Miniprotein binders against q9h3h3. Designs and how they scored, part 146

Target 1, 235 residues: q9h3h3
Amino acid sequence: EDGFTAEHLAAEAMAADMDPWLVFDARTTPATELDAWLAKYPPSQVTRYGDPGSPNSEPVGWIAVYGQGYSPNSGDVQGLQAAWEALQTSGRPITPGTLRQLAITHHVLSGKWLMHLAPGFKLDHAWAGIARAVVEGQLQVAKVSPRAKEGGRQVICVYTDDFTDRLGVLEADSAIRAAGIKCLLTYKPDVYTYLGIYRANRWHLCPTLYESRFQLGGSARGSRVLDRANNVELT

## First folded at step 12 (miniprotein)

Design yC30
Fold by ESMFold2-Fast, scan of step 12:
Structure yC30 (fold): chain B 235 residues (1-235), chain A 85 residues (1-85)
Amino acid sequence: as target 1 above (235 residues)
Amino acid sequence: SPEMIRWKIEMLLRFAEILLKRAEELFKEGVDPEEAKELLEFVLRLLRMAIELAEKLGNEELLKRAEELIERAEELLRKLEELLK
């Protein structure tokens, strides 16, 4: 049952990536147009498969904002997949370390901070804050899921170029906190997404590498970040 | 990137088959027919994506595999729709 849940999550992620995206691209669109775009496409109202009552009549996989300096590089995903099949048949242990090495070898380095919020004003407000941080240059790129037909939380993903670059990952966390976000954040490398590492995976891997908790009046950065793989505090 | 397109088709077909088997199990056990129907609608969406990509790639074997899975999924969907009436 848990195995089918992991496959279903992977299938949904793939389908969303392949469906049309609603994109505000700061590389080609003036920053002054962002507020109108956010008002037109609040994520709590954009539906996954389209609806006459929503802003969209057609399916939307993701709502995204690209920063002025955004330069996508997914690495060698095909080489990663081939190496993954070889690793599984080799009998070698599948650990965070071996997956990290696999990702580095194939340059599949991007990752993302995840936050899950219920549909509504708080989600739309959080997304607007993240989108402004992207357009202003504090973050590189972000996306948010549309509203599912059934009730459930939506996810905001804030990307970094290199999950092995701890400073870069921590800088993104700091920028998210500066945007007013106070909820729990978890960080997932895209290599885990490509390889189908979700909750209750066969290899008993934690599906995220880092966790960020808001800390009121504590550190200067406004959060405490934990490295889940090594169980050590980074801040 | 014909190789990437082929990989996407293979993944879509793999996911569709796994989820279709789950929908078939739910139907056989008489558990949550509405959940099984929703799962089948998603399976059909994955298979339509696979067909579009297989047509672009010009791969008849992958196209045939997707069409066979669609036929299987549509048969189960018809049974579930009758059950839900």
Scores: ipSAE 0.690, ipTM 0.911, lowest interface PAE 0.8, mean pLDDT 87

Design yC31
Fold by ESMFold2-Fast, scan of step 12:
Structure yC31 (fold): chain B 235 residues (1-235), chain A 85 residues (1-85)
Amino acid sequence: as target 1 above (235 residues)
Amino acid sequence: SPEYIRWKIEMLLRFAEILLKRAEELFKEGVDPEEAKELLEFVLRLLRMAIELAEKLGNEELLKRAEELIERAEELLRKLEELLK
């Protein structure tokens, strides 16, 4: 790949982060207001740029729900960027291990479970379940993309504080499954997002660290989680 | 921080230039002019974000770079709109 898709995806992600967000903040808003907020802003109907007939009149980058205990910590992103530039000019290989080291050194530890769904009832139902889990304290924070003009899939992101804390990553997966989500989930550390590592990146790295699959006839666990870098079943 | 804001501006300009070059390639090849126009509209959005941040940072060099890319993108947009008529 020549990397064009990765750069385009990175640009869209950056623009979405910088545009206004629609937020239900459980730190300042009573939980009793959540159902009305979800009904007002179903992600399948909220448009990226405020199309006529949508709930929003202005551009929306993300629709988010913050839990009561949510305390964002992005780490030392500036230090991470400086170290990344130095690494790229060195003779050292760019691997998942070197990126993990950079993330730990600069305390850029957050990450997220991703699920991609087509616009419609299933997306809105999945988002409502995730949002309730966040407000009830089983998850810390989540966001969902608005509907793009071209009508592609939308993404729900469910964050954890530390991608190196496998127990925390697995607990989030369990909470997502308990909310009724049965689609494929992949886990991406935010360090990859800050460094522009997306599908078809020029370093040929897998853009996700973990994968979760639900099985209808599965065990009491409800899902199987794979460490993609080491090809090890975590469950 | 000012350093982080500068990094964001530089990333926006880098993405805008890469996507602008892609739009220019599509125009030159005569392939999917409506896709090229949509890409240019996105490039202009990135550049307007860069300008807002550069103005807040007070960085004249970054502001000038963003303005030059906007002129280039708007010129291509004019050509694409002419072609789409």
Scores: ipSAE 0.664, ipTM 0.904, lowest interface PAE 0.9, mean pLDDT 87

Design yC32
Fold by ESMFold2-Fast, scan of step 12:
Structure yC32 (fold): chain B 235 residues (1-235), chain A 85 residues (1-85)
Amino acid sequence: as target 1 above (235 residues)
Amino acid sequence: SPEIIRWKIEMLLRFAEILLKRAEELFKEGVDPEEAKELLEFVLRLLRMAIELAEKLGNEELLKRAEELIERAEELLRKLEELLK
């Protein structure tokens, strides 16, 4: 059931992370080259396994843009995994709170705002806006999935350093909204990704911590953000 | 880090075995052979990744485990291709 689907989703995520990425790295590449790169690799046309007629002849796991100040820090993922196995064999409840505690203990703090869009112009336009915000320094790093063989929606991921840093999470949301994004956003901590917490998980946990909905009204933020686990408005 | 590489290999092998068992079940039931083949092609991809990492790490035990699973997966693929003719 749920366990099988979660294992399959986790395996797909691991494979995508291990396959080659198409990267625009603003740390080493002039910002003036971004528009040409975006035109060459629109995510609606880049295929997961390099189908004929796509921009890529080889498999692509992710299309990513790194900001000028990007400095990755994954924390102690190995220690996190060991603690997770211990938690699963214990009598302790598996809840958002216990997972948050494990993440803090092992310094696995990064997370991401997610938006899911169908392949096409709107996806490519949204990605271009996010990529420009990253290169201009409004966001730190982002990636978008290539088009899957079976079709379906693609995902844009916009990363923040610390999912427990409410202000940082909200600031990233504001930058996404400033880029013209109006769709629903959900926020997933990387700890959930590493532990295989997806939509169909064995523990029946909500796979995201926060959600952001576009707010019409000319406010500075442009959105309403909710802590989904505690049902508390953050804005 | 050798420890991180080892952990990745063990996770790939775990996923591959779980999904391979599912592909074997689908083959035995004789329903949705195209779904079983797609799943098996993905299993083979995971196993090839595991083999490359095991060779890089120089861990003969993990390499052997990956090779045993790939042989099992390739045998099932041969049977599925025969069924789908």
Scores: ipSAE 0.640, ipTM 0.889, lowest interface PAE 0.9, mean pLDDT 87

Design yC33
Fold by ESMFold2-Fast, scan of step 12:
Structure yC33 (fold): chain B 235 residues (1-235), chain A 85 residues (1-85)
Amino acid sequence: as target 1 above (235 residues)
Amino acid sequence: SPERIRWKIEMLLRFAEILLKRAEELFKEGVDPEEAKELLEFVLRLLRMAIELAEKLGNEELLKRAEELIERAEELLRKLEELLK
């Protein structure tokens, strides 16, 4: 085995959520301060566990920007986890449909567009664009991972309130593209994150519900969005 | 809530035990000692988080479980560091 099991990835995600976050909160901070904050905390330089040579001396789990209207609602994660353990014990099939039903039952509806970028200028530039879109009100909330000890790609997460609301998911994609982002985007519901559904999961589930590819075609730029669960093009 | 804190402690302990067992297996097989050491350092981080929450909750049984896993992890880390000399 590669040493990164679903349980290991879930543990890392939980630890990141529990460690301190660097937050620009547009609900309480003037938008004019954003550029200085972005210059102080470029994600390619912020280290996961702190380093005297980096902007942070202490651990940082996430770097986040909260929009003016951001109002978090995580649902009943405890009930979701209990139901998940019961489902696994039951021997019943684990499918996207059963996970969707658990999420609806427990009101765990949020989800996120993901982009994975190598540390460097392109990551910092992409994050700055997303952060500005959040502060300007085109997106609700976003976060980016700090640089890992082992290196590797970092992830930018752009959240929507309800993964079952396709229009809201598509509107977020459009705002990301309008911010200048051209890389591959994948959409993951938070229920999958809470339950440890990642790329190499034992149930062979696709870890994402939607995929967005940048397209320059005809007279306009845009994106193609695919519903991976139903294998249907949405745009 | 106390229930939510308890759930987090249970998850941290569960993950720590699974990953500690993996580190013990790697040590026993004599493979990837640097990977085993990195895994143990992470296990110790999870357990310290569990201890902090257990102290906040005032749950002596969960605190004791975390302390037992820390002792086990620290003993394996000591052995790995001796092996890597």
Scores: ipSAE 0.568, ipTM 0.871, lowest interface PAE 1.3, mean pLDDT 86

Design yC34
Fold by ESMFold2-Fast, scan of step 12:
Structure yC34 (fold): chain B 235 residues (1-235), chain A 85 residues (1-85)
Amino acid sequence: as target 1 above (235 residues)
Amino acid sequence: SPDLIRWKIEMLLRFAEILLKRAEELFKEGVDPEEAKELLEFVLRLLRMAIELAEKLGNEELLKRAEELIERAEELLRKLEELLK
């Protein structure tokens, strides 16, 4: 049942990536157009498979905002998959370390901070804050899931170029907090997504590398960031 | 690349077959027919994506594999819809 759940989540992720995306691309669109675009496509109202009553009549996999400096690099995903199959048949241990090595070898380095929110005004407000931070240059790229028909939580993903660059990961967390986000954040490298590492995976790996919790101290806001694999505080 | 497209088709077919088998198990056990129907609708969506890619790639073998899984899924969906009446 655990393996089935991981495979179902991987299938959903693949389907979402392959379906059309609604994109605000700051590389080609003036920043002044952002507020109108956000009003047209609030994530709580955009439906996964389309509905004449929603902003979209056709399926939408993701709603995304690309920053002015965004340059996509997914690395060698095909080579990663071939190496993954070889690793599984080799009998060698499957650990965070071996997955990190595969990711580096195949240049699959991107990762993302994840936040899960119920459909509603808080989700739409959080997404608007993140989108503005992307367009203003504090974050590189972000996306948010559309509303599923069953009405479960939606996810906002805020990407960084290199999950091995701890400073860059922490700087993205700070920018997210500066945008007014107070909920729990977890960080997942894209290599885990490509290899189907989700909750209750068959290798018993933690599906995220870092955790960020909002913390208000004195006159300044901050966050506590934990390295989940090593159980070490980074902030 | 053609190799990446082929890999995507193969992954879609693999996921579709795994989820289809799960829907078949639920039907056989008489458990959660609404969940089985939701899985089948998703399976059919994965298979339609596989067909679209296989047609663009021009790969008749992959197209035929997807069509065989669609026939199997549609037959189970028909049985589940009769059960859910």
Scores: ipSAE 0.684, ipTM 0.906, lowest interface PAE 0.8, mean pLDDT 87

Design yC35
Fold by ESMFold2-Fast, scan of step 12:
Formats: C-alpha cells, sequence, structure tokens
Structure yC35 (fold): chain B 235 residues (1-235), chain A 85 residues (1-85)
C-alpha cells in the first residue's frame, strides 16, 4: 500500500514474526491431515488480529507449512545487525554485492519466492497447492500472510536454504510452477528482510534478486526467470 | 539469547517511536484521523511486545523506555478519540 514506508513495512514484518503462527508441521503431523487443516484455515478468512467472523479469535502473524526435512537456521542475525550498522557508517557503497557478502559472512543465507494475491478463491487455491508441495517434499517451507485489517493483497512466501545457490532457487521456482502457480513471482533473500530493504528503500536497491514469469510450453521449467542484479535471463 | 532479545526490544522501540511521531504529525495537521488512530493502535501493539520482552530480559531501562512511549501514545489516542466522537 502507498501509506506504508519501508520502516512501517519492516515493523509489520517484525510484529508478524513475533505474533503466534498457525503451523502444519509435517515433521510431527501425518500428511493425511493436511486437507482438513487447509479447510480449517483458508488464508483469505484468517484475520491478522482476530475477529468474530474469522477462524481465529486471537492474532495470527503467519500461516505456515513445514516440510519433513525442515531445520530452521537464521544464521548469525546479531552479527549481521552489528556489521550492518558498521557498513552504514563506513562510507562504503551499499550495493547488492556488499549485502551478499555481509549475508555470507554471517551465514544468513535463506531466501524466498514471493507471490502477492488478492484475498479470495485464487489465493486459497494457490496456498493449498504450495502446502501440498511442501508436505510431499518438493518444497521445504512456506508461509502465507493472514488477511490484513485494512485489506490489500496477501503474500505467499516459499523458502529456500541458500539464496546464493542459483540452482536451488531455480528448482524451487520449477516446483512452484508444477504446483499450478501461474502468477508473477519475485525472489528476496532474507538478509534484505532483516535489514528492512523493501520498496522505496533509502539506498535505491531493487528489493528482489530474481523474477519469474509463467510460460505455458516451450520452457522445461514452465517459466522464464530473470536475474535482476545482472540483467540476465536464466531460462 | 539475551543479546538477541535486547536487539528485538531496541528495534521495536525504534519502530514505535518513528511511527508515533508520524501519528503525532497527522494529528497536528488534522489529516486522516482514522489512519492516525490505526497507526497508534499498531504502535501500542509494538510497545506491548517490547514490554513483554523487557520483562523477560529483566532490563529496567528498556522497560521504562517502553512505558514512557506507551504513556505518550495513549495520551495521543485519547485526544484522537475525543476528536473522532
Amino acid sequence: as target 1 above (235 residues)
Amino acid sequence: SPQLIRWKIEMLLRFAEILLKRAEELFKEGVDPEEAKELLEFVLRLLRMAIELAEKLGNEELLKRAEELIERAEELLRKLEELLK
């Protein structure tokens, strides 16, 4: 939304991460229970702060599905924060390359494919497809935002372990497309999220590294992927 | 870790202060009082999170900073609710 600044978006993201999550954890829950869980918590109906008409009476930050092999590793976020403060005061240029090196040094390597959809049938259907791919092992972890009080689009985030592993990032894109997803996807490393790099950031950085567009035949991947940092088509 | 909890509290307080100042500016200019109220409700949420973490950490200084910002935010909220009656 246009009323949100980079600081406001960062604050919302932090609050959502700290509020309770609704989680289907395939490490401890049989896959046969997924369809019932998805029916109970359609993301278009789950509200951010809870209300009488929604499935939730209490705040929900995220609705998430963890795959069987999911092992959370955020890296050294404290070290990243200290290094970020030092970088800002150093006079060194803040570029995708310097942020990449900061992330590698502090092992903050995870990243995510993002898709933004309006609340409704298409969002719920897309989320169900992604959730099934996670539980079946084609993807590792995903989450979707609940419906905001002010409205607007919701976001589905599909995670990969290492944003510097281009093949892994592209494999995740292929799995998302195989799950039936046809909308625009963009890829964002978690280091950008931790450092508050959103649209209209102070450093004029593109907030995403890759862009994926659906393509019906011709490509073995089902999509065309652009590397935004190098302006190179990968597929 | 205690260091990570401290960092989270400091970030929450920083965001709360920035957004509270924005809500104060909206109130002063008489622009979008409903938006200012929603922003203040969010600021209060951030500050309540900061208090919970500060109590867990046992840090009196951070707890007092959060309480001062809550008082400031609640004062503005009272004025805004009076205006919106």
Scores: ipSAE 0.703, ipTM 0.912, lowest interface PAE 0.8, mean pLDDT 87

Design yC36
Fold by ESMFold2-Fast, scan of step 12:
Structure yC36 (fold): chain B 235 residues (1-235), chain A 85 residues (1-85)
Amino acid sequence: as target 1 above (235 residues)
Amino acid sequence: SPKLIRWKIEMLLRFAEILLKRAEELFKEGVDPEEAKELLEFVLRLLRMAIELAEKLGNEELLKRAEELIERAEELLRKLEELLK
């Protein structure tokens, strides 16, 4: 049953990725158009399947903003999946280190800071702040989930190129905090998403590598970042 | 690429089979029929995506597998809708 929950989340992620996206692409669209786009497509109002009365008439998988310098590189996801099937068949332990090695071997290095917020003003305000930081060049790319029919929290994902580059991960956290975000953040490598490592995974692995908590008068970057696996503070 | 499209179809079919089995278990146990119905609606969405890709790829075997799973899912959905009346 625990495995079915992880596969369900993986299936939903795949379906969202395959459905149309609403994209503000700063590589081809003037930054001056961002505020109007954000007003037209607030994530608390855009529905997953195009409910009547929402801004969208058709299904939307994700709402995304691409920065001017954004260059997508997903790595060899196909090779990663084949290696994952082989690993599951083998007698080798499935650990964070083994998954890290798979990711490096197949160049699946991207990862993301996650924040989960209820539909409403705080979500829309947080997304607007992140979107502006992306268009202004402080972050590379971000996306936010549309509102599900059954309700529940929505997620904002802020991507970094390489989850093994700790400094880059911490720089993204600083930029998120500078954008006015004060909620809890967790960091997840995309390899975990592709392999279905969610909270209720079969291997009982922690689904995220880091957490960031806002701290008034704390670090120079305004947050405390913790390595969740080792309980070691990085900032 | 054809290889990437094939991989996506196989993943969609795999997820659909796993989730369909879960819906069948919920139905057999007689618990949360609304949850089972929601799960089946999602399974049908995954299978429709698989069919669209299989048609583009021109792969009759994958198309047939998706169609067989749709029939199985639709049969269970019919039974659940009868229970929910």
Scores: ipSAE 0.653, ipTM 0.902, lowest interface PAE 0.8, mean pLDDT 86

Design yC37
Fold by ESMFold2-Fast, scan of step 12:
Structure yC37 (fold): chain B 235 residues (1-235), chain A 85 residues (1-85)
Amino acid sequence: as target 1 above (235 residues)
Amino acid sequence: SPELIRWKIEMLLRFAEILLKRAEELFKEGVDPEEAKELLEFVLRLLRMAILLAEKLGNEELLKRAEELIERAEELLRKLEELLK
C-alpha cells in the first residue's frame, strides 16, 4: 500500500503542477491589487476541478504569489531523474546523504516550508498573511492548494532557494512567524518531491528535513526549529 | 525543452498504468467501488494530459501508448458505473 500511496501522491503533485495556476505576480502586478485578488480567490473556496458555485469555472492546480525579486531555478531535474534511476539499479545504498549529493550535483536545491490547514477562515487568513509577506519582500514565493473534491486539509508551501542553507531556511521560518502563523511547519527539499519520496516510501526516508513549532513566551525567535535529518535543535 | 516534455509524458504514463492496475485490483476484490471510480477518473485525467503533451511533441509512439491506456481505463469505468448503478 505504501508504494501505491507514494505513486498516487507523486501523480497528484505532477497533475497539480501541470494544471492552470492562479498567480499574483508582483514582478508585473502592482502590490495595491493584492487585497482584491485575495478576496476574489480565497483558497477555501477555490475548487480543484471548478465545482459550481466556486470562484473558478476551470481546474486550478495551485494558487500562487510570486515576489518582486523571485527568479525561478529548478536546476537540472532531468539529470537528477537519470542519476536517480542509475542509483536505484546500481544497488548502492539510498540514504539522505546520497539524495543530498544528487541534489547538489544537479543544482536541485530549492525547498519549502509546509503548513496543513482545514478549509475555512484560518486557512484563508494564513494564506493572506503569507501572500502579503511575499509581495512585501520578506518571502520569495508561496503557493496554496485549492480545495479537493473529497475535502480534507489544504497545504500552503513557502519556498526557499537552497535547503542546504540553514540560515536561509531559518530566515523564511522567522518571516512566516512574523506573518502571524502559529501552526506546525515542516520543511521538505524539492528533490524529495521530484523523486516521489513522500511519507510512506520503500527506503524509509523521512521526507521532512526541518520542523518548526510555535513557541509562546520563552523564545524571542517565536519558534523552535529542529533538524530532523541530524536530530539537532537549531533554535 | 522537448526532452523535459518527453520525460513528463513518460512519468504520466507510468503513474497512470500503476494507478490503473490498482483500480483494476480494487474492482476485482469488490473493495470501495466509489473510491475505485474516483481513482480511475484521476487516471483518465493523467492520460488526457499525456495525450495533449504527446500531440504537441509530435510523438506518435507515446500518443498510441496513452490511447491504449485510455481505452483500458474507459472499459473499467463502464464496469464500475454499472456496479454503482
Scores: ipSAE 0.659, ipTM 0.901, lowest interface PAE 0.9, mean pLDDT 87

Design yC38
Fold by ESMFold2-Fast, scan of step 12:
Structure yC38 (fold): chain B 235 residues (1-235), chain A 85 residues (1-85)
Amino acid sequence: as target 1 above (235 residues)
Amino acid sequence: SPELIRWKIEMLLRFAEILLKRAEELFKEGVDPEEAKELLEFVLRLLRMAIYLAEKLGNEELLKRAEELIERAEELLRKLEELLK
């Protein structure tokens, strides 16, 4: 079944969220310490479950950087989950629109730009750029996955506080591009993550709302952003 | 909050059960025993998390459900390890 991949990805995400995180918190740590922290914990070397020769001896779910003004607002995740079970039982259609309304009703509004990179220098360099942008205040918060296995891609997540605020989503995209990122980006609302909407989900929903492609020359903002749900260009 | 912890336990158990069923199907079909073992080890990790939270929450029903799934998973792991020798 197609749903098996989505359930497995959802389970891995939940396990990672529950395991310890390595955090640089700019609210309590001087910005001058960032470079040393990045050198100590490059994401290409930090292993998911701990490994001899890696920086960590114990499991690490995520490596994260919190900006000076970061104030998490997760909304009513419990109420969202109850409403999700009721929606599935009701026979109502499960569409991007109905999930958006569940998210708004329960104030589960955060989302993230995603970039997938192979372990190595380019990943570590991209993460360092993102981390500096967070500490300098151009982005609010970001995290990167540790290395799970050789050859497996890692993900950098750059968060915004409201996926329904298109201007805010686009501003985050611009800041990511200004940090030197040129790869494909996709935007996923956290409501999809909480409800287990990943690739090959049983409802055949696209797991992301927006897509950003780098554009060299001829673009005022440096990228083209597409609304995937409505197939409409935003830039 | 206790409500959020209860929700996390329920989600862990739901994922573990789905993935455990998949590992059991792979074992019955005799297909990809190494993949089935890797999946099962991840299932056991989810179940250990669920047991830890259920014990801390003091929810006997969730604890019992988690314990039943871990026994089932450990038995399958024993069989897979014998097969992979």
Scores: ipSAE 0.649, ipTM 0.895, lowest interface PAE 1.0, mean pLDDT 87

Design yC39
Fold by ESMFold2-Fast, scan of step 12:
Structure yC39 (fold): chain B 235 residues (1-235), chain A 85 residues (1-85)
Amino acid sequence: as target 1 above (235 residues)
Amino acid sequence: SPELIRWKIEMLLRFAEILLKRAEELFKEGVDPEEAKELLEFVLRLLRMAIWLAEKLGNEELLKRAEELIERAEELLRKLEELLK
């Protein structure tokens, strides 16, 4: 367990959320402008802190596309944090089930499919496909990280309203695959992000609930989805 | 929400202090001064965010805590920059 690493990741996530975002908002902007916006802000070239030669002169936390029906609802994050501190102090078991119950109680239900890609053409192409799916109404909202100083992998996040709604999570996976995405996807509820549940957490929890793998020549779905919490194939 | 803003400031200060202590350890041990410098630059960004929020909230206690950590971080940065010349 590297507490330092988990805290650094949490600090970076918080800083990114607080810095300005580059947003294409389909609620107010015509869909015909999307291709020009994508060409102006390819995620492989937008830098986290506005490096010389990048499209941005100021720090950018996230590059996002909001669908026409997007209505943000983060729930009671502060109440969730207070309940989490109490749970840790109580000595009660910390499991996926107890975290799920905390999330439901505090209405922190959103979650996201994650894909990690190296900076370059494949990242920009994947992001363009996701952005078009959002603007066309197959997905609700998505964001992609800007390029970090050392050029490590960037992440595309595709959100759903309710991680407890299995059908909705699976529908998002299908839409991502229909957009041409073939890489590994993992699904993380926002409650895990807010509580700092990352790879090497002290409670030994898997940091994601679902995993999706592309399937060549197989089922009509285009992917195999595994429920990691219950060890069940969702097909 | 003033309560949410207070919580954000407290989290930023907690992260900044933990990461600052890590940068101080790296400096003392003489390991990877470039990594220590990058970490300090990030710490300073977190602290400037905390100051901006504390000023908006009007909370002098949180503002002073952030300013103390900035002075400590800037002093370490000066030492690292001298070492890296």
Scores: ipSAE 0.575, ipTM 0.869, lowest interface PAE 1.3, mean pLDDT 87

Design yC4
Fold by ESMFold2-Fast, scan of step 12:
Structure yC4 (fold): chain B 235 residues (1-235), chain A 85 residues (1-85)
Amino acid sequence: as target 1 above (235 residues)
Amino acid sequence: SPELIRWQIEMLLRFAEILLKRAEELFKEGVDPEEAKELLEFVLRLLRMAIELAEKLGNEELLKRAEELIERAEELLRKLEELLK
């Protein structure tokens, strides 16, 4: 595996988080303005660095929608990083359980459902559905990546407050499905993002905890959710 | 908070150093000059973010460190641009 790729992905994630965001904030903006905002900023057309012809003239890290009840809580990320440095030099096995304990100790509990889609109509349609669910109160907060300079798939992230709260994670999945989303979803705790746990990680850890697949003709537009590490069905 | 800003600067500098070293390795080996140039452009972006934060924090040490890395990256970029002409 390639640790350089993990560091590069971590750097890109940090840069995106720190660059300006295009935000529809339902805490201060009437819901009636959402459709116009979505039409102005379709994610397939918003470019990462403000290319000519795009809706943006400046760099955009993320396009986001905040729900009425959104209250950000990142925990103690600095303490998490210090503990991670110590863990790496300790010789202790680095496992999902060890990382879970670091996250709990430092209150870095948020996580997200991820969906990866190619730029185009299906991406924009999926994002519109998610954004409406956030503004209507079925989801807390979501964001979507802008179109990258290199091209490739874009990602929609739908956040939950606590990755250890299985019921909350499953409720978010149900709301995503109710919004009409049928593609594969995977769930990643933010602690993995902060520590650089991506596809090419040195620890050979699966970078996501859960997987959700749409069920045709299942219960109330539901899905099958699996714990990927233990191969245990949660729904 | 000032502590969060300091941590962000330190992480940006760490990533910039790692990616800059990778770009230098590619250049020395004569491999993928276009990839090295793209890495350097990204490194310069990370360093400009670090400078902006260091100025807000008022930390001269971090500002100087970022400026030194920018100079190093810009020097390599000039060499790569000549190679890619």
Scores: ipSAE 0.655, ipTM 0.897, lowest interface PAE 0.9, mean pLDDT 87

